# Designs tried in a protein design chat: VH-VL binders against ADP-ribosylation factor GTPase-activating protein AGD1 (AGD1). Part 36

Target 1, 225 residues: ADP-ribosylation factor GTPase-activating protein AGD1 (AGD1), of Arabidopsis thaliana (Mouse-ear cress) (q9fit8r1to225)
Amino acid sequence: MHFAKLDDSPMFRQQMQSMEESAELLRLRCLRFYKGCRKYTEGLGEGYDADIGFVNALESFGGGHNDPVCVAFGGPVMTKFTIALREIGTYKEVLRSQVEHMLSDRLLQFVNGDVHEVKEARKRFDKATITYDQAREKYLSLRKSTRLDVAATIEEDLHSARTTFEQARFHLVSALSNAESKKRFEFLEAVSGTMDAHLRFFKQGYELLHQMEPFINQVLAYAHQ
Key: E = the ipSAE of ESMFold2; O = the ipSAE of ESMFold2 at other seeds; V2 = 0.75 times the mean of E and O plus 0.25 times the DockQ between their complexes.

## First folded at step 19 (VH-VL; framework fv_bepranemab)

Design x4 (from u6 with heavy chain I29F; at its last look DockQ between E and O 0.64; V2 from the best seeds 0.59)
Fold by ESMFold2 at other seeds, look of step 19:
Structure x4 (fold): chain C 225 residues (1-225), chain A 119 residues (1-119), chain B 112 residues (1-112)
Amino acid sequence: as target 1 above (225 residues)
Amino acid sequence: EVQLQESGPGLVKPSETLSLTCTVSGGSFSDYYIHWIRQPPGKGLEWMGTIYTSGTTNYNTAVQSRVTISVDTSKNQFSLKLSSVTAADTAVYYCARHETDSSGAFDIWGQGTMVTVSS
Amino acid sequence: DIVMTQTPLSLSVTPGQPASISCRSSQSLLYRYGKTYLEWYLQKPGQSPQLLIYKVSNRFSGVPDRFSGSGSGTDFTLKISRVEAEDVGVYYCMQYIHLPYTFGQGTKLEIK
């Protein structure tokens, strides 16, 4: 962000206020998006649990009947099906974890970290401004008759207040620059990574079921003879 | 050398949206704040709004509900959109620049573009 | 909103003679650190406004030194020590310490 030779002008402060308001609006949108992501990842976790339950039921069904057709091919092929279905469940858990860490964590970091830092930097800047203004007024009220030790104290207080003020101003600029950088790049990266995680999930699932295709055809062909 | 040029339709019907473009040449977007200022025929100047290097804006309260200022950084172009226009919005529209490290609020101006709101 | 009031609204001046334009604000324009963000612009006939003076008294680059600004608080003055034909136009004062930024109503300068 270009704040070279930061002049503490009305326009500088108006820019800062505008950027703070923009960051707050984005925080609210990120919080809503984060809550949607949490619900989605909770659904994936529950789906995994349901997948395991389904596979367990299928195993119990396939292993308990004295059927000559079932015995001829059902046991070994059915075991391959249930193993494959369990693996697909683990792919779903990987997807859940990736969405949680790649997107949900970043959204929450912006809400609780970056925007919070901007708010704290603003508070410190406002306090430092008041202190500096007061120290300047006291300094400007000095008279030639003022005691030397009193004048020296007032001058030192002014120097300290000015230093604190400039540090607070720099910190506020830095916090706002960080928040702006995140909104331009980090969210696009996180959403794109989430899309890639979905692509990998479906590709892995397809590849696994594709390996099962001969066994699916074997069972269907036997059942239809 | 920085130059600004406004462009857009000269005639807009009432209740429609006025849309103008300010093209900045001889600099980059990150170097300037851009302002929009209008002047009704034979009258004075009215500041409409400012867009900062961050892309955020401040608007004159008189038009805040109808105005949107935006930027296309790839083209160094700034847009003004003013919705629900009436004859009172007939004016010459200017864009002007301000450097963040310079003096003066409006140190370079475009040539202006006349917009008439009429049926 | 800060109202900026200019006087006179028009001037006719013989070339070579001085001119003075006043600008009054409805509120003090004194900003922190002793700064005042009051500017003067000239709009020549058929042209866009151009910056003359910023921060009350600082002459913008390329502006002739016959132009000067002064004032404080709510009262500001633009002076032209010797008016020339090229100085014809409308002069505006403007403040930008508070939103919305506001201009004076303008002072038309003509040559007689």
Scores: ipSAE 0.578, ipTM 0.840, lowest interface PAE 1.8, mean pLDDT 86
Fold by ESMFold2, look of step 19:
Structure x4 (fold): chain C 225 residues (1-225), chain A 119 residues (1-119), chain B 112 residues (1-112)
Amino acid sequence: as target 1 above (225 residues)
Amino acid sequence: EVQLQESGPGLVKPSETLSLTCTVSGGSFSDYYIHWIRQPPGKGLEWMGTIYTSGTTNYNTAVQSRVTISVDTSKNQFSLKLSSVTAADTAVYYCARHETDSSGAFDIWGQGTMVTVSS
Amino acid sequence: DIVMTQTPLSLSVTPGQPASISCRSSQSLLYRYGKTYLEWYLQKPGQSPQLLIYKVSNRFSGVPDRFSGSGSGTDFTLKISRVEAEDVGVYYCMQYIHLPYTFGQGTKLEIK
């Protein structure tokens, strides 16, 4: 995406403004998505707490403090089941953390960092534009009789203001290009990483329970007798 | 030498969507702005909108609720869609180019395509 | 919206004679740093418009030097020093300092 080829024309500034408006609309969508993501991760955290509470209640019902009721519930096999259930809760907490760091934090960085930089770059560009215009007005006001040291200072100020203006213009283009690249590439990466985190969560849970399958079948076969 | 060619159906029924394509040939268009301008028969010119190389757009307020301009870079094509058309939308439709470092707003024009809105 | 008003709306000119077309904007077309983005277009009979003059006075590539543009602020003029038969058509001025971009209503040039 190449934006540095344009003269500072009305059409160039209209393009920049259009891109700034597009970035602001994306910021609002990112804020809404961030709030949804935060609610989702809070739900996972609550689910983890509930998982632990359920396992604790099951263990306590079975005896809690060396009660023989634990033995009556199948002893070692039931202990394997409660350990597995606790481990699945741990996998859920890992998923919560991964979603928060891969997606929620990136959304917030875009809102607070990248769009903020666009706004600051716009502010600097507008200020540099005014300074450059003022320096040009002073230069155009020079008379043939103007003292040479005053004229030299005004010419130096014009050169400096022009340089600062062009730097601010290119910095604004750079900030807009960065925001556009986040729009097209980084968010796809973040969402895909979140999907991969879900895949790993379910795969880990499946593999754990698959290891429990012989013990599940043992208990089911006994109960079916 | 860059050339632009408009294409699309010459007849569109009222209330339907007018859909036109501008095909760019004879050069790279990665840094062109594309404009759509229309001209009702015997009338003057009306700028409808511009699509920039970023893919963002600006539209004439007179049509902004009904117009969509888009680009397909893989086909070197730009599209104009105008919804809910009426007889007032009968016109020759032009696409025109603005190079990103050019000083002229509409320095290359297509030949235009006539669109009639009638039942 | 900036209204662009052309005068005359029609003119007939004897070949070899000069022609002058005026364009007035409803507000100043001075842009930042003193630049003015006013253009002139010619639409020959049965053809697409073509760019003649950009930024008030600059001839576009291939445009004969008998065409010249001038003006500032709200008042602009296109002059043809010696009208030829190929100059027949409708002339439009256009501004793109402010959205929406707007054209004048056109000036039809005919040969007498």
Scores: ipSAE 0.585, ipTM 0.857, lowest interface PAE 1.5, mean pLDDT 86
ESMFold2 (binder alone), look of step 19: mean pLDDT 90; pTM 0.928

Design x5 (from u6 with heavy chain I34M; at its last look DockQ between E and O 0.66; V2 from the best seeds 0.63)
Fold by ESMFold2, look of step 20:
Structure x5 (fold): chain C 225 residues (1-225), chain A 119 residues (1-119), chain B 112 residues (1-112)
Amino acid sequence: as target 1 above (225 residues)
Amino acid sequence: EVQLQESGPGLVKPSETLSLTCTVSGGSISDYYMHWIRQPPGKGLEWMGTIYTSGTTNYNTAVQSRVTISVDTSKNQFSLKLSSVTAADTAVYYCARHETDSSGAFDIWGQGTMVTVSS
Amino acid sequence: DIVMTQTPLSLSVTPGQPASISCRSSQSLLYRYGKTYLEWYLQKPGQSPQLLIYKVSNRFSGVPDRFSGSGSGTDFTLKISRVEAEDVGVYYCMQYIHLPYTFGQGTKLEIK
């Protein structure tokens, strides 16, 4: 874990505060990055819609196998082109989905999940700290003249407050450790995975279009007539 | 028997960046909070900052805009970078360790390294 | 910032005689659980500082029993029951309960 020692010391609390501040700074950067990612994936979605619209227009312009325009474009070879263009459009939609899953969703989980849990754990810890301090003060103010039933209640409240405090402290340590462990490797992996998704998108598109080269040449040869 | 040793150039020009490294031997830096403390010639001690086992830091507000402390656990080292230095940054720079409340805040110190800021 | 004020700033002592150094903090150094985080360091001539006393009165490993620390709240004292030649140097008190960590100005101990 990121905590070498768990005694509630000044330096332990200072470490906790430093981790909370670091998480908040990263949250702000993640929010900016998420907004950029959302705009990008929305653009890919609009691009996909435009791709489909283009292919639909080309098919409609062709009008079928017996249409003179379809025959002028090389007949069934044009159908292969429209099928290939649709498939390239689906590769773009796969890329959009991959960027969303690999990057956008992880950025939001950090912001709304992991950092939120740290903030809630801090609130619970602060409340438990105040309750424990108050219970400890009452216990230390006990005198021999205090009624036994009042003293017993104060002692019971102290034990309960200490238990709640230790649980809240452990929970805050756990939340901070989780948020800290996600900072480096998880985001680097997400960005690198996004780059790999782009590589695969362009590779698939190139391979598909390269398979169309003989049919492109066939149509060009027909167009000379 | 943990030992700390500071290293780096002893002369830095004004406006440039002072860069020092502290090497830990006989123990794992991952177990310690590590500190930089400096002492101008003939003057007292000034804490500059701390790096925690989490890799997060706290800095003295007097230098926080110019200081960066970082750790390289694979080399068992941590470093100090102080940007935009002036003659006022001339000092002996010490690294120090904290391990446990049972042995004080700075129970082990390096030997110190003198850094002079001059053209 | 917590200001740590030492008195005296300079002290000349005949060997074998006692010495006393005071440190006053601008705020209480009492922490949770009754603990107080006030420390004393010695910097011998030409050497790095070394820890003498932690948590007001605990001698660090290897520190002679002629060194003792005491105090509470804002007022603390380091006493040397019989000063020896090896004790020359500058003594610093320090707190780390609050950021930034701060040292006293130092008390130079010399032999007469």
Scores: ipSAE 0.666, ipTM 0.888, lowest interface PAE 1.3, mean pLDDT 88
Fold by ESMFold2 at other seeds, look of step 19:
Structure x5 (fold): chain C 225 residues (1-225), chain A 119 residues (1-119), chain B 112 residues (1-112)
Amino acid sequence: as target 1 above (225 residues)
Amino acid sequence: EVQLQESGPGLVKPSETLSLTCTVSGGSISDYYMHWIRQPPGKGLEWMGTIYTSGTTNYNTAVQSRVTISVDTSKNQFSLKLSSVTAADTAVYYCARHETDSSGAFDIWGQGTMVTVSS
Amino acid sequence: DIVMTQTPLSLSVTPGQPASISCRSSQSLLYRYGKTYLEWYLQKPGQSPQLLIYKVSNRFSGVPDRFSGSGSGTDFTLKISRVEAEDVGVYYCMQYIHLPYTFGQGTKLEIK
């Protein structure tokens, strides 16, 4: 991204305003997406809690010494099943953490950090612009009859106001460039990372259950005797 | 030497989308603010919109709901899409460049391409 | 929208004679730092527009000395000190201080 020439021209300010508008529109969409992500990760956490509850119930059922089916064939195979189900729960917790880190945290940083910095830089730029305009008008109103000490003060005020203005302008340009860079690449990285996290979650689950197939068949064979 | 060249279909049916491309040669489009300006036959000039080096845009309010300008820096091109066209959109379409206000707003223009909206 | 009004809309001039075109904006074109972003363009027959004058009075590269621009606030003038046959075309004033950018209606210059 490049601010051509960085002169404070009408087109330069129109570019800045277009970038601020674009950032604000994206902030609103990011905030909605963040809220969806928070609800989703909360659901994964509650799902993990439910997984633990289910496994605990299954362990209690399998550990009952009064049930001949549990004693004869269920106990050792049920242990394999409960271990597998606990491991699937840990995969879900990993997914929850990855979505939070890769997507939710980045969305919030954009909303509360990057766009907030743009807004603060704009406020400083507007204030510095007004001060510089006023100092410049005083300078341009100087006459040959103006006292030398008054003229020197006006010239010093102009120099200081110009320096502050140029610093504020540079900081606003920097904040806008940073926000635009994150919009272009970091957002895509975050979304792609969450998709990869889902792929790995399902792959891990499939491979674990695929390894359980002999034990599933063993229980089915017993039930058909 | 920087040159601009418009390209695209010269005939578009009503209600369809007008689509044009401007190719930049002799310079990098990423250094310029790029504009679309149109001129109905025998009439004056109308600025349609600008795409900035940031990739963000401003559009003329008169066409804002129908216009999209985008850039492809890898091809050194930018484009105009104007949806739901009518006979009123028949015009010569120009692309133009801005680099610095010390050389004016539109210091380089393409040759223009005539687009007729008719069935 | 800033309305740019040109007068006259058509002008016939004997070669070697001066010509003058007026442009009035519906609001001041004065910008920060004392700059005024009023431009003049010439569109020769069958050609694209070309920049003549930027910021009221600055000739673009390659524009002959006989073209001059002046004015301030809302009233601007393009002058041609000695019109030549190659000056035939339509002249437009334009502002880009405020969106949307707007052109005048055009002034057609012809040779008698």
Scores: ipSAE 0.660, ipTM 0.890, lowest interface PAE 1.3, mean pLDDT 88
ESMFold2, look of step 19: ipSAE 0.662; ipTM 0.888
ESMFold2 (binder alone), look of step 19: mean pLDDT 90; pTM 0.931
ESMFold2 (binder alone), look of step 20: mean pLDDT 90; pTM 0.928
ESMFold2 at other seeds, look of step 20: ipSAE 0.574; ipTM 0.859

Design x6 (from u6 with light chain K35R L99M; at its last look DockQ between E and O 0.60; V2 from the best seeds 0.00; counts 0 for: pae O 4.9 > 2)
Fold by ESMFold2, look of step 19:
Structure x6 (fold): chain C 225 residues (1-225), chain A 119 residues (1-119), chain B 112 residues (1-112)
Amino acid sequence: as target 1 above (225 residues)
Amino acid sequence: EVQLQESGPGLVKPSETLSLTCTVSGGSISDYYIHWIRQPPGKGLEWMGTIYTSGTTNYNTAVQSRVTISVDTSKNQFSLKLSSVTAADTAVYYCARHETDSSGAFDIWGQGTMVTVSS
Amino acid sequence: DIVMTQTPLSLSVTPGQPASISCRSSQSLLYRYGRTYLEWYLQKPGQSPQLLIYKVSNRFSGVPDRFSGSGSGTDFTLKISRVEAEDVGVYYCMQYIHMPYTFGQGTKLEIK
């Protein structure tokens, strides 16, 4: 939207309405996407809780007596495994938090904040338009016989209504421009950041488990005795 | 000086999609509303739709189910796609610019391109 | 839809004589702020349309002063004070206060 071309013409108003309709359609898509993201992050949180529960059970089992496999490895190797499994859980929690902050929160801000502001700005613009139209009608109804003080008041009201109308128009244009900017750029950055967060999550998990490979081989070799 | 030039295939088979390009030279396309207007042979003018500086569009209700207008800023081009064409869509197709209503709705027109829909 | 009706649909004029074309809209073209968004276009033979008159009476840049527009509400007129050979073509009126934007049927002007 270009500020230098803010003449209040039929085409300008048609552009504003087309942008409002586009923002509402995007709001509905963002709300559906937000709900999907929320289910995904809830799944990561449940996965973290399950990881902790699994590790706790493994630690309790490994600390038991008269279990020949678990007693043999209830020492340093099993401790390394349980530490690694807890670390993987913390990587999942970091991923959950990053997806929530980078994507879910931004989607919700668009839905509840940016589009809401467009709707409120439209309401104020419509009211200011009516007031301005009424002030113009009173001005056009002036007769040569109208008292000068009454005519001056009508002219002052017209000027005030025009000023309020122009401010409301500016605010509506600003709200639409903000929503359009977020539509074009912010969501692309948010989705890309989410993908990078997933890349880092899997890379960290692989590197941790790769460090465990000698201990895995040690346990397998011992179990074949 | 700003110039508009339409291009595309001159012959399209029925039921297929008509696809045209409007290339803008000598100006910044981010400042203009672009319209598509067509003219069947020997007949009058029909506005098909408008794309605004925001990239959003409005279409003539007569064709809105079949028409898509878009912009490619990197190529300085606008496009018109009209799906499921019939012989009634045979026309010269124009793109036209609106810059400001201080100088009118369609102050610059392209040369037009003839599209024939025939089997 | 706003229907734009032109009369006559065809006219033949001796060079140097005046010409007049009428355009009626099915609804008032008066918009906010006293503005009326009625335009006139000329399509010369084999050419694209070109803008002549905007907002009823304003000549577009480069349009000769022999062209003038007038009217209000639903009734509008394009006048050519002295027709020249270069004025041959089809004249259209058009409105854009409401979508769809609509043109008149056209008036073909010929030289006798």
Scores: ipSAE 0.608, ipTM 0.869, lowest interface PAE 1.6, mean pLDDT 87
Fold by ESMFold2 at other seeds, look of step 19:
Structure x6 (fold): chain C 225 residues (1-225), chain A 119 residues (1-119), chain B 112 residues (1-112)
Amino acid sequence: as target 1 above (225 residues)
Amino acid sequence: EVQLQESGPGLVKPSETLSLTCTVSGGSISDYYIHWIRQPPGKGLEWMGTIYTSGTTNYNTAVQSRVTISVDTSKNQFSLKLSSVTAADTAVYYCARHETDSSGAFDIWGQGTMVTVSS
Amino acid sequence: DIVMTQTPLSLSVTPGQPASISCRSSQSLLYRYGRTYLEWYLQKPGQSPQLLIYKVSNRFSGVPDRFSGSGSGTDFTLKISRVEAEDVGVYYCMQYIHMPYTFGQGTKLEIK
């Protein structure tokens, strides 16, 4: 971990502040993007429900026993159409799931998890800083007349406060480094994976319908007798 | 051990963008800052900004609307771009390193490169 | 911005004599844990600046013993106990406790 080797200096603290501000700006952009993704995946889910409803209606129309018109669209023709339409619906549900996992979940984790962790790590760091400052003040106020047991307790508190301070600093650096990694690498991967998911969806749909083209032509030729 | 070398065109026309490169040798890019500092002829030093090797920047407010500092870790290079330049931007431009407070803020400097803004 | 003010702006000294340069900051340069972020740089003619003194009084590696720094809060001094010909150049104080990091306007040292 490269960033963690820097001394606790004014430059280091200014660096951390700048990284925190950058993370918050990105959080706002991610929140807007997440809301767009949610609307999109909800639309795909509604579309899938509509696909199933359409297939069910087509099956009832073609395979029902209520009307002579239903008999005219008998089993073999309806079966090929309804099988293809159900398969297309399956492809859509796969797409919805992929967008949710590849993009929506990652955006939400960043907004609610990663940036929240930065804020909590900052609070912990600030508290540890105050405690360390206070322990140093007590230590520097020691006199030669101070009781040995009191001086030993103050020295022990100083060492403990210093350790806690450095741990809190490390945790804040780690949270900021994680957010920076998400900014540079993970969102690019997520968007690219989402585009690939769309490519596969359309390819699968095209190939399915393309295989049916000879059958469609046969049915049209027969229907126009 | 680490050495810095500035490079770029010595002449830039007004209103164009000044573009400089700081090349790091004698070590890999790691946990440190690179700063850009300029000095107009016969005048004092002005800090322009800094970049941490991960890419996070801080700029002097006097130039922040015109300056961009960036890093290319694959080339061990840092870049300075200053847009909309005028004659007032004529200066020697330095890059400098900061790694630890125990050796001071700017312990390693490049040789500097002169940039003149003239028609 | 923290303004760094140097006096004098120009100094001419006889070789072997002492020299003193003052630097005043518009704000305290004291930081947490007793650290003070005031530095001195020398720019010899035709060269890049080089670090002389860091954190008020600490001599950078390779800097001769005749250079010393002192001061606290807002008032700082660089002293050269016995000026030599190689000390010719412009001296800058610099702070880096707050962004933007700022230099004094420089003190030109010459030999008479």
Scores: ipSAE 0.296, ipTM 0.699, lowest interface PAE 4.9, mean pLDDT 85
ESMFold2 (binder alone), look of step 19: mean pLDDT 90; pTM 0.929

